Miniprotein binders against a2bj90. Designs and how they scored, part 3

Target 1, 235 residues: a2bj90
Amino acid sequence: MSRSARRKTSALNTVLRVVEVFASIQGEGPFTGTYSVFVRLAGCNLRCPFCDTRYAWSLEAGKPLGVEELVEEIARYEPSLVVITGGEPLLQRHPLNSLVEGLESLGLRVQLETNGILPAPARDEQLWRVYHVVSPKDVPVRVPGAKLHPSWVDYARATGRAWFKFLVANEQHVREVAEYVAKLGIPRSRVYIMPLTPEKLDMKELLELHSRIASLAVKWRLNFSPRLHLLVQLP

## First folded at step 2 (miniprotein)

Design k04
Fold by ESMFold2-Fast, scan of step 3:
Structure k04 (fold): chain B 235 residues (1-235), chain A 120 residues (1-120)
Amino acid sequence: as target 1 above (235 residues)
Amino acid sequence: SRVKVAIFTRDEKTAELLREFLSKQGYDVHVFHTLEEFERALETDKFDVVVLTVPEGLTGERALELVRRLRERYPNTKVVVIVRDHDPETVRKLLDAGAAAVLREPVTPEDVLRAVEEVL
């Protein structure tokens, strides 16, 4: 089939519900500091008490966009990284695989952010080939309904394309994370701890929290993720 | 077989929307406007899933007590709780009391359908 025929078929059969598309700097995880386009997909299978993006929880919060339209919009930003987040992007798994295929065809690097409740990608999915930052919500502060799917640990070992990022407020939380990842056999090199930021911190409090959690990362020999966008006032 | 769902909410428009949406998916949906009607219906009918809303005078302690009573009296009935404002401690306690799922507003009919499907 020609490219034109394949693109027409994709547009007819694949639609994503998208909350927002914007350019910023990736503020978190292994790609911190990278010029990125963020694609926030609608819908979530959790209702985390500390969630920063509650407006994306409902699937109806998203505008229906065809995969081809979305790929073209993303490409106009000329990003070094495409961050697909949400809600929970794996709730829209079928059209998400099509989006990833389109983005990879343009040579764009893709990172998914996921809560890890739904299964990790299978080898025959386009999602197998991209980066994943998994944010388990079953530790240290358990979120109702949260449980990391065991396939994510297997995927991380098989591909080296998954990292695990945990929100922590204090040393007890870090201890619980360390015990959790040891029990599951997740290497420390794949683990990030990140400050759990209450809704209203001033800049001094935010810096002090970052400093405390970073110091704990050194003490416990884990990687540290800032929330850089909060520190530099970017979305 | 028809899965039977009981919904307690004082928001009549939300009740109608959920009833229509879930009924279209093949569920047998019954809506109750007061806690008394809801509790009486559970005594006389078998329900597979119950959806409760907390904001209408069901304080954290009252909601916990209700969930515990429902789990003790109806062990085969799954309880889904919708809360407006969440306290992480209260949400944890609702799950510990036996709620199968806790949803926090804003919720859509699709969110509720997903929760019902997941708990079955």
Scores: ipSAE 0.000, ipTM 0.101, lowest interface PAE 21.8, mean pLDDT 80
ESMFold2 (binder alone), alone request of step 2: mean pLDDT 85; pTM 0.889

Design k06
Amino acid sequence: SMKKYRLKIEGLDSPEAAEKIRKALESLPGVVKVEVDLEKGEATVEFDPEQTSLEEIVRAIEEAGYKVEVIEEELTEEEKRK
ESMFold2 (binder alone), alone request of step 2: mean pLDDT 78; pTM 0.696

Design k07
Fold by ESMFold2-Fast, scan of step 3:
Parts: structure tokens; sequence; C-alpha cells
Structure k07 (fold): chain B 235 residues (1-235), chain A 83 residues (1-83)
């Protein structure tokens, strides 16, 4: 407990490197359709070939923002959900815990999107109390260096506040996901498959891909995540 | 003599972030270490920490190890050398 308090008082806990803050609709995962404000943090520990947000890879892509200033900016949107994404937001773990504390003090619901390489929150972190959508990149997409930290499975079981969202292109990918989650003991109720969308799909192709992946979700008894923002042309 | 440790980082970004955080840690604690970001002979990005005592360099190294774990950087630490 004292460890969490010491971390909160660290000089590192007051400034975040922020790429962008904007209002939109959460298009993915268990909160699809929710009016949200998105906070994109800078820095990433992966270099995924299919990445849509390569501009956020470097920490230098982010502008320094004080936690208190950022909380006030977010609050002005009056969101139903605050989505903290990146890059990889856990790379800025200390100030991120302070941000979450500030947002919780205002009664705001927080969701973190993470690649799951870094450890899941400990019970004494503010991050323990918020929702997490973990997007592993080791299976099926095989990004070098991407290994899910096993503590995420323990966190999901202990809290019920983590889901696992996998990018899939075809049935072979879904089979690999099913084998992966069975081996790790992740319940199907916590698993989402989501279309891996190539950069050059038109709207008809995008809809056909969504339909195909959704049908596979039914067949394999997994949850389906759309990429709703792409279908309705929002950020 | 002086003591030195070399921290091998996966990217320039990781090396510069680690160096910046070690500098802040050292200033806050009054730790007499020098920190430099370089490329080694093999083209790797490295953070070089130099100090007047083994104890000072060890303290900086312990902080860097904890920081790398926290930030998710895959870093390699060489042994502390007297120079």
Amino acid sequence: as target 1 above (235 residues)
Amino acid sequence: GKYRVVIKAPTEEAARRIAEEIRRFAEERGLPVEIEVRRDENGNWVVVVTGPTREAVEEALEFARRLAEELGYDVEFEGIEEI
C-alpha cells in the first residue's frame, strides 16, 4: 500500500506525453457505441505492420500536458466514457495512475486500451479499478516482441474488468485465437475477435469483411467487435 | 578511478527516455553520476552511466532496471566496470 502512495508522489507522476484528445464514439470492444473522449498517449513498445497510428510511436510525438490540465480538458467534453489509448499507454504508467485518480474523482468511467506486454495493474494502483481492453499482438498476427504478460489473465479473473480483443483476417486466425485462449484459460465470454482491416478496403469490402468475421464469431462462440468508427467514418 | 555501466536499449527513443529519467532521479537524490546516450560499435543505442563510486553507479543502475520494467523496454545491462 505504501508502495502505491510513494509512486503517486513521484516527480514522474504529473506530466503525460499526449498526441491528441478528441470526442468520438467508441467503435470497438465491449463498450461499442458509447460517446467517448479519446486520449492518445505517445510512445509504443511495438512496431505493428498494420498499425493505423504510426504517428504515435515516438514519445516525442506527444506534447507534455499536466495531469490536472488534462483532467479539466477531458471533463469539458462531458463524456460517458474516457478511452485512454496510444501507442502503448502503460509506457507512461506513473502519470497514467494519477490521471485515472483525477478522472475517477469526477465520477468518469475509464477504459484503457493496451497491447498487454506490460504487467496488469496491481491491487494498489488506481488502474486496478478501471476497465481494460487488452489487444494481444503475439496471436494470431505474430508481431515480433509481442508477448502477452500472464498477469493479465489473473487480473481478468480477479476483477472481471479485462477483455481480450484479437485482430483476425480469416478462419485460421480464429482457430489460433481459440487454441491460445484455451491454453491460457481465458473464458470465451472475455474474448472478442475483430476484423483486421487492410488500408485499401472500400465500404462494400469493409462491410463484407465485418460480416465474415461476425459469422466466424458465432461459429466459434466468441464475442464480435466491429470497427464501427470506420463504418460510420468517424476518427 | 571512475565506475561505468552501459545499458543497451532497443531504440533511440528508449535510450533517451531512460537517460532523461535517470538524470531526474540523480538530481533529486544528489547522486553524482553522468549520463550519456550513444551508439556503440555495433550500432546499438546505449545509455552510459559514469560515477566516482561503484555505489553511485549501482544506485543509478537499480533505478534504470526498475524503470525499464515499468516502461516495458527490453534492455540489456552490462557489468559495472572500473575505468
Scores: ipSAE 0.000, ipTM 0.115, lowest interface PAE 21.5, mean pLDDT 81
ESMFold2 (binder alone), alone request of step 2: mean pLDDT 85; pTM 0.836

Design k11
Amino acid sequence: GSKVVILIEFSSPEEAEKAAKEIAELAKRLGLEVEVTVEGNRVIIVIEGDPEKVREFLEELIKLAEKYNAKVRIIIEPSGSLSPEEIRRLIEEIRKRL
ESMFold2 (binder alone), alone request of step 2: mean pLDDT 76; pTM 0.766

Design k12
Amino acid sequence: GSKVRIEIESSSPEELEKAIKEIAELAKRLGVEVEVTVEGNRVIITIEGDPEKIREFLEELIKLAEKYNVKVRIRIVPDE
ESMFold2 (binder alone), alone request of step 2: mean pLDDT 76; pTM 0.682

Design k14
Amino acid sequence: MEKVEVRIEVDDEELARELAERVIELAKKAGVPVRVEVDGNRIIVEIEADDPDKIKEFIEEVKKIVEELGGRVEIRVEVE
ESMFold2 (binder alone), alone request of step 2: mean pLDDT 74; pTM 0.676

Design k15
Amino acid sequence: SRKVEVRIEVDDEELARELAERVIELAKKAGVPVRVEVDGNRIIVEIEADDPDKIKEFIEEVKKIVEELGGRVEIRITTDDPEVEKLLKELAEKY
ESMFold2 (binder alone), alone request of step 2: mean pLDDT 73; pTM 0.681

Design n01
Fold by ESMFold2-Fast, scan of step 3:
Structure n01 (fold): chain B 235 residues (1-235), chain A 101 residues (1-101)
Amino acid sequence: as target 1 above (235 residues)
Amino acid sequence: SEEERKKLEELAKKYQEEAEKLFREGKYEEAIEKLQEAIKISEQLGDKELEAQSYYLIAEILFQQGKKEEAREALEKALKIAEELGNEELVKKIKELLEEI
């Protein structure tokens, strides 16, 4: 838009590559059930087999959008939560900090979803002030070369604004998660286990899997995340 | 013939689903074995699409293991078949991964 392009106070060189923007309900993690706008950024630093979002792997998969324009688009949804996901959003770190600044200036709550390979926010970043759900690929999902950056544990302890979410299929996976978080000193109150859902489960199988993993969460004294959007058939 | 064909198609799908589960559990060698079983079925069915897709998945797993030369070999097999089929989406994915090796 010509008005946004002529705005003197805008960061005209700050551009994000965006794959999609859509409204839904956050189905996972600590904000499950929240009316949210999802912003999927392009680019990823992993090439996971069986990845659900391969269309976002390349930066070229995203359309260039100015930060100010994107803030305006998000605000039109009047969301209770803005979920920034990807690929890996931290690959576009500089313009992402500008986006967060714009969203916070409107009083919007922001959650980032990240694989945690890149460092956690520094205190002078706008990203320091928002919520982060970190999905490590170290355990029990093992992607070669994917290691959680240790700064995420320090960030979680310092701010109380990071949680760690793990996909689990069985009790052995939960045991591995429990050992991993104990070794790193991650508080159990910051840990979620979530069902690893095969693509083609019927509704009965999906509910049984949720029940089983939830029971394991109780047994192991960890938090449980559903995949609510799958249960209610939303994107 | 049609009943037998449907049974083989279901079995191949089951092997691909088992491979996905095994991969997510970090059991890479077992995941590849399941995909190789799917390839054998695809050959019996003359299902070139399933064959190409299965080689591509094997290549992705091998690439993640750091087995770049084995991944390249699997990608080259997948590429030849995908090009013969005119599957432009699969050809693009294969070429993208080949550039990373």
Scores: ipSAE 0.013, ipTM 0.397, lowest interface PAE 8.0, mean pLDDT 83
ESMFold2 (binder alone), alone request of step 2: mean pLDDT 88; pTM 0.865
ESMFold2-Fast, scan of step 6: ipSAE 0.000; ipTM 0.117

Design n02
Fold by ESMFold2-Fast, scan of step 3:
Structure n02 (fold): chain B 235 residues (1-235), chain A 107 residues (1-107)
Amino acid sequence: as target 1 above (235 residues)
Amino acid sequence: DPIRELWEKAEELYRKARELEEKGDLEGALKAYQEALELALKSQDPNLVQRVVEQLLRVAERIAEKKGDYETAIKAYTLAAEALLKVGDEERARELLKKARELEEKA
């Protein structure tokens, strides 16, 4: 390959299909309450029946953005945290590593949200050094094709930079989560349970659901994740 | 888990290939990347396939430039294109097959 052709290929490998970029508060997981910029990448390898972001399922839903342009856009918000979500961000793994490199060069903290079907980062990836919130869809919600890749457990033990966030509707779901994480050897300190919210809940019902799941988290000695953005009506 | 074992072996070979490349053993690195690619495909990890393909092509091109061995580059482009087709990256596969054809005409 000529140097010019290599440079063009490298530039294409630094393009992401992006659905939206916006500032908000992280409403979920270990960084709940943090002023964040959300980068929603296009494409997903699942079709969850409870999915709130069906508009991001197709890669074609995303506008192509260069990594450098995206880094500049994110930096203008001066965020405490950059949340990379989707779809499934790991479907765009190569340019995602380049994005992470650019964000880290600016001293920005990065959190990836992933369904955990694709393997955890390797030590030579930029993604190895950032935070990951893994949301398995095999247990308890049983989405077809959603088996958690076992490398995520090894990554969590090796780095301390992964947490596992599970959607739960009732105590039977929490029991299944407790059995699942015990079988895989995931420490309870790295496990969050989060309310599985049906499409049509009023604010009182939403708060009551949060209260019930939080009480179960206390009972089962697991961490609780709210869906804070839903409670405070932010994106 | 057989798929996990394949993935761990692919990752280990990928790491070994990078070490060989860093010490200047380009032929050893190429062979290790080719073995890593085969195991990455069997492990059903499209992202590992993409990572291995990029390193494989870079090393093969460097060997071709240093030795004038365009057969190595042509073989690498073809192998990488086949792997990319298997993981659904038809556009990059077509580009690599075009580059392989162009190199064949120069040889």
Scores: ipSAE 0.000, ipTM 0.108, lowest interface PAE 20.5, mean pLDDT 82
ESMFold2 (binder alone), alone request of step 2: mean pLDDT 83; pTM 0.796
ESMFold2-Fast, scan of step 6: ipSAE 0.000; ipTM 0.075

Design n03
Fold by ESMFold2-Fast, scan of step 3:
Structure n03 (fold): chain B 235 residues (1-235), chain A 92 residues (1-92)
Amino acid sequence: as target 1 above (235 residues)
Amino acid sequence: SKEEYEEIVRKILELIEQGKEEEAIELVKEFLKKYPDDPYALKLAAEVALLTNPELFEEAIEFAKKALEIDPDNEEIKRFLEEVTRRYEEWK
């Protein structure tokens, strides 16, 4: 009776633990500048030293919301992009697939932000059809417990719907990223480098850091991601 | 005590954030050795296992099962066990 993908239906399949829902501009990655609704899911399987959303680490940080209720809340913003982030959103994979189905039914574009430790979507998941920005924590700043699941490289090649975004502070970090992506066979067109921003920078320092990392992106022939929301002081 | 639990949780999270995995594991092992049958100590050990190495999902599931055996009607621990079991099935 059970298909290989059939699982026990529980509250975990229809309820998401949500930290916050808010409208902003996507400040990072391939959709930088897009009017977006951000859905931050609770729970994370990493404790990154430079994490700016530590309040989302625990599942208890999130309010339980039904998938249908969340779809309706998101739709009221009329966004050009729905950004599902966290914590690690793939920790809530089954209700997340249901959320994605609901959002796609409304014609909404969906982007996931993930650390890539959990496997990439399978072809029979709703998540197979949406965009993914994968932020490996293997390199250049190693985070304990971090290991990119190899299926993400295959998913990127098969779909063209995954990009890999790396936090970098200097040219040595960029070199390590270049070596890492070459070894895994990730095309440069799918790679973004982004400034690793310390907590307390003034606007001049923040702009200078952006300029420096952008120049390295040009030099190394990689894509550059700003942290635009920090520059324009949005959430 | 509740104060001791909150202090240990804070120290563990700080160690993990600093990349001091081995120290965090040692600290939770000492705490669990002091309170081996406390459901919340077992849940904390399961969480630390997941946070330091995702390959330790099986150990985390075992700790969560023991916590639920001690407190079988605890809905928080039931949900936690369901979630870590689901993460493991997705990861493997």
Scores: ipSAE 0.000, ipTM 0.139, lowest interface PAE 16.1, mean pLDDT 79
ESMFold2 (binder alone), alone request of step 2: mean pLDDT 80; pTM 0.729
ESMFold2-Fast, scan of step 6: ipSAE 0.000; ipTM 0.111

Design p01
Fold by ESMFold2-Fast, scan of step 6:
Structure p01 (fold): chain B 235 residues (1-235), chain A 83 residues (1-83)
Amino acid sequence: as target 1 above (235 residues)
Amino acid sequence: SEWEKIRREAEEIIKRATELAREYLEKAKETGDPRYLELAQRAQELIAEALRAWQEGNKEKLKELIKELEEIIRELEELVKKT
């Protein structure tokens, strides 16, 4: 076997394609404010018009890293939370399960951020045991192809380890979210609404948007997710 | 070698399909014609399957999906040109 063929075989079987690894504060969802290491995996199965991480869309955007090497790198940060995001991390499902196994063996808390198009974890996957923040893109933002896989609702009911985080710009969006989660049987306690932030807001506009969406969360009896990292100017 | 060739073809087709899907969302907003949304959704579903096949190293499935994406791109380009 040539060196190139050996490298490709290793990458397909045990390697993740990683765009970046960095320490920051989790700015979104149920763990907002937690000191975290972010692992951005390459590849995505959507092409959202409002996407801030278009550079991560291709699987080839990431550097190949072995699971063991990545676990060691993450551990050096001594994080309270490991956030695995992307792209869509479930596209790299096989090596992702191995990564989760390694991180759990060190006692690290893991959160996955996913668009929820691919099926939720099965009971025999390591991913069954970690936290999931599911960000549906079918409602209210109506991204083509973004239908939430129904297994995520079942997973949330069975485990209590999934929450649903929706991007919203106005009250009509919140109404659509409320109708959507009621129809699917998702408890309000597991639902977050989060401001859909245009790229070129100044700080005053960003705060005003957060205030409006937070007020709607109170009105509609849903949880509110800030985008705290944007407010405090962290990655 | 064959896998590298297939991956390069997939990369180019996925990029083209992605740009067209974005253009269709704009056309759907401008025209109100639901066909643009339906075609964009179909393209995104195939892109999702192609990316999964790519990661799994499933050469035959990826080749099949590339062919389907090429057909959709052709339909999309024809539709856009007509309107």
Scores: ipSAE 0.000, ipTM 0.182, lowest interface PAE 13.9, mean pLDDT 79
ESMFold2 (binder alone), alone request of step 2: mean pLDDT 78; pTM 0.716

Design p02
Fold by ESMFold2-Fast, scan of step 6:
Structure p02 (fold): chain B 235 residues (1-235), chain A 82 residues (1-82)
Amino acid sequence: as target 1 above (235 residues)
Amino acid sequence: DPKEEYLRRAQELIDKAHELLREAIKRAKELNDPELLKLAEEVAKLLAEAIRLYLQGKYEEAEKLVNEAEKLIKEAEELLKK
């Protein structure tokens, strides 16, 4: 490789395709209720039929932003948590590691949301040191092309910094999740079930769905994730 | 514009990857064949890794994996014609 090609690769490694940056409350997973800044990265390796962020699927949906500029923008919000989501953030793995390094240098807590198809972080990545919420799409609502990379289970056991969050609509889905995590050896303490919310639910229906899925979480001894931002009408 | 060039190549690879994945899944469904479902999963993994490599600037390595996925899809097509 020429020096010019290496410089281009380095430039790509310090630029992220960013769809949006905004402050809100983390509505899902183990950090529900935390004042957060959301960084939505462009590009996705799946086309989930229930996806509510389809505008982020294309890499072209993201505007190029340097890691240093993004760190400064995030810091201005003074967040308790930085949530890096997308699309699939791990598609931009190299510049993402640089972003995480910058954020950690400021003492900021970072959580990544990923579909888990790409491998879990290695020990020499900055991403090894942050929190990950993995949303497998191979169960219970099977998404074409989805398959959890087995390294995520090893990462969760080694670090205690990964949780697995599953979209469920009914008890059969919960049963499938329970069987799936048992087969993979994922501890129930690391598993969240979350309501699969159809687009056209009113607030009463949304609350009733949350109640039903929460009850199933108790019955099956799994953790429950709300979609709190939907209930309190935040982005 | 180097940034625009990288974005164009990455987007083309991602679009191609999704097209290949859709084709593999269509083949699996048409045949109701467990071996073809395994093939679709393998294609999906190769394409995901190819996209990752491409975004790291490893274009030639990414293209090799895309070509591997294309080869598997074509092999499946030929097998089905027998």
Scores: ipSAE 0.000, ipTM 0.284, lowest interface PAE 10.9, mean pLDDT 79
ESMFold2 (binder alone), alone request of step 2: mean pLDDT 70; pTM 0.589

Design p03
Fold by ESMFold2-Fast, scan of step 6:
Structure p03 (fold): chain B 235 residues (1-235), chain A 88 residues (1-88)
Amino acid sequence: as target 1 above (235 residues)
Amino acid sequence: GTEEEFERLLEEARKLWEEAQKLYEEAVKLLKEGKPEEASELFLRAARLFIEAARIAAKSKNRELVEKVIRALEELVRTMREIVQQHK
């Protein structure tokens, strides 16, 4: 059997719908500033009004790609961090666990970006061993259907490998986030607030928004996430 | 690999761009010769190829080629507006 036929056969169990793969700097969250390869998976279980990656909403937006091919492509970039994002990557949970296994076998550091609606990893999943940045959309932005699965709080406590990142536009939003994380028992040390950036802000507006949200993070004793890639004009 | 795939897409986009440019230049020549109906047919054919080139170039992440196609489409639209204004 040819290598091509073998790869096609493997796709029955280990194929991912991939929108794009590109190198950049991680601009957000606990790994801000890290040279990274971004893997955007297709499909999403939300329709956020502020979404800047609407092109990834449909599974059909992704090209089918075998796990071994994707691992080889990622490895060519020699990244310090592999960021798996989307849409919602956990919609492709089964082949995603296989991808993580392949990346771990190469000693690569992996971070998943998720909306947290689907359950957190179980101990027997490869996903249990990697880092997760959970972006709840139930507070403060109130996206319909966006309920954080409670298992993410348990996972964060058990592993220390999850952080919670919230989009905020003003102090009222920060207050709602503070009340929300207190109610769920999420430690403030695991919480990031990040500017909710409308498209087409000029650089002065973007910097002013970052400054305002960062000041609120200090006031409320929360961590601050920039959107560094927007400030330095990287993808 | 995707590297070879991106290079193939880039080459496909370049070929479509070059063919569209040839048709556009021939259309401009026909327009200068006082043949606006024949020019219009070639402009429509060029526009279709430029749009296809833009679609493929976007997938290749080649910003220079995408910008080049956008500029060509803007010039094509300007030329078509002039034709429409003459025949109103």
Scores: ipSAE 0.000, ipTM 0.070, lowest interface PAE 25.6, mean pLDDT 79
ESMFold2 (binder alone), alone request of step 2: mean pLDDT 77; pTM 0.715

Design p04
Fold by ESMFold2-Fast, scan of step 6:
Structure p04 (fold): chain B 235 residues (1-235), chain A 84 residues (1-84)
Amino acid sequence: as target 1 above (235 residues)
Amino acid sequence: SDYEKRLEELRKRAEELQKKFEEAYKNGNIEEAKKYLEEWKKVVEEAIELAKEHNDPEAVKQYEQSLQTIEQILEQFDEIVKEE
């Protein structure tokens, strides 16, 4: 085998296509308010109309970065949480398991953001041991090609390490989410509704939207996720 | 009916190919995973054609949704393989 072919084979197993690495506050989901390092991976299997990170859709948007080097970079931030996101991280599943192994060896807490189309972790994967926030695109406004893999519900029941987060704009969306999670047997304690912000809103409009969706969460007995980073103007 | 038996055979083949795709994908065998995705796509396309021939719009809609999912995953796997 040539050195180039050997490098490509090794790179496939230990190299990730990374769009950006930065420190911020986790603004969404069960760990809202946590000092975090965000690792945005390139590539996505969906083309959501309300996507905030279209720049990460192409795998070519990511720079190749070795797992060991990425672990070292993340560790320098001394984060309370590592958030692996951007595009769809599970498209780079094999090197992602290696990244998680490295991060866990340092005692770092890891959260993955995923659209849930690709299967949930198996028990023999490093990914089995970390937290997952699954954002199904089946409801309330179905994205073409979106279909939650049923293994995510099983994973959530087995581990208690998965939550389901839905973008909602109004009460009809919340009703559709409630019906969806009931049909799949997802406990309400594992469900978050979050304001859908498809266009730029001023601060008053953003706060009013948050207030409306939070009130619906109380009415429907679901958890509420803000978009805290938007409210405090962080990335 | 003949139609029901043929559609069920395609459904079973699609399920088997999905399982093979998922296993190869989880093991980091990207080339093998892409091969099974392409075969799974072909079987789903055959199921769509069969359902259309027998005027079964519910089956057509279901398989077209599966086809969209497969096509979007394939697009990204094509990019991964090209980066090799």
Scores: ipSAE 0.092, ipTM 0.564, lowest interface PAE 5.6, mean pLDDT 83
ESMFold2 (binder alone), alone request of step 2: mean pLDDT 82; pTM 0.770
ESMFold2-Fast, scan of step 3: ipSAE 0.013; ipTM 0.353

## First folded at step 3 (miniprotein)

Design aA1
Fold by ESMFold2-Fast, scan of step 3:
Structure aA1 (fold): chain B 235 residues (1-235), chain A 83 residues (1-83)
Amino acid sequence: as target 1 above (235 residues)
Amino acid sequence: NPEDEKLAEELLAKAIEYQLKAAEAARKGDYETAIKYLEEAVKLLEKALELLSNPEIRKEIEQLLQLTKEFIELYKKELEEQK
């Protein structure tokens, strides 16, 4: 089956490399507890030593899926939230904007998870209208090659649609985050700290880590993100 | 050796920088500029592979090189469709 020349559209604007699509509960960030469909896109521009999704690093890990087919698949779950994650989703920026357009046309709420190395959306992008959880990897975890693009701070200020989520293991990390966001002018209301889980912990250890980081969030007047899916044993 | 490993890391960082510039150009519909940046990334990744002997790191860079070449071909197709 082929398209006529008049019906042809950009292959890059209609095809995404997708690792997996599944329903779960959003366990992290400002929408914690929301019934969500997760769309994991292939490809990443970092090689974080603590990464749990190394299987998504290569584009070859993803199946090519048309935007229309993917929108239909997502819609069948009837989600309250569509979470687009990866790898790094912004590496597939062109077809991602088309996906967002399709999902918004169905009235679906979209959240993007990004490392923030690539620039924030421009006003003429579909991505301008959706929510973004930015996970900087330069502070406190110091991943080589990671640096937050300054446009994310401007986007957050202009739209109120971006939050910054930092992995932390101890109080020194929280101090570094507090100094970092103050210097960049990121409002504390847009900042989440989340437990850095170094390896598989038993449930008691996982809960104790959550308790410690949550206590630090209160002390430093920052928001706390759990890893709820780990606590309730969901994907 | 440690000198070659450090140079390879610097080359890889530059290659990633070019890939990010290519992604931004592609977002704006400028596939000609995106292809040029990716071609520079290919050269840098090939040079990094010449300096590295660790098979696991080499495999990761070979995968990134293959990915970069795949995007060049996709952008060439996109550029053809724009005419």
Scores: ipSAE 0.000, ipTM 0.163, lowest interface PAE 14.0, mean pLDDT 80

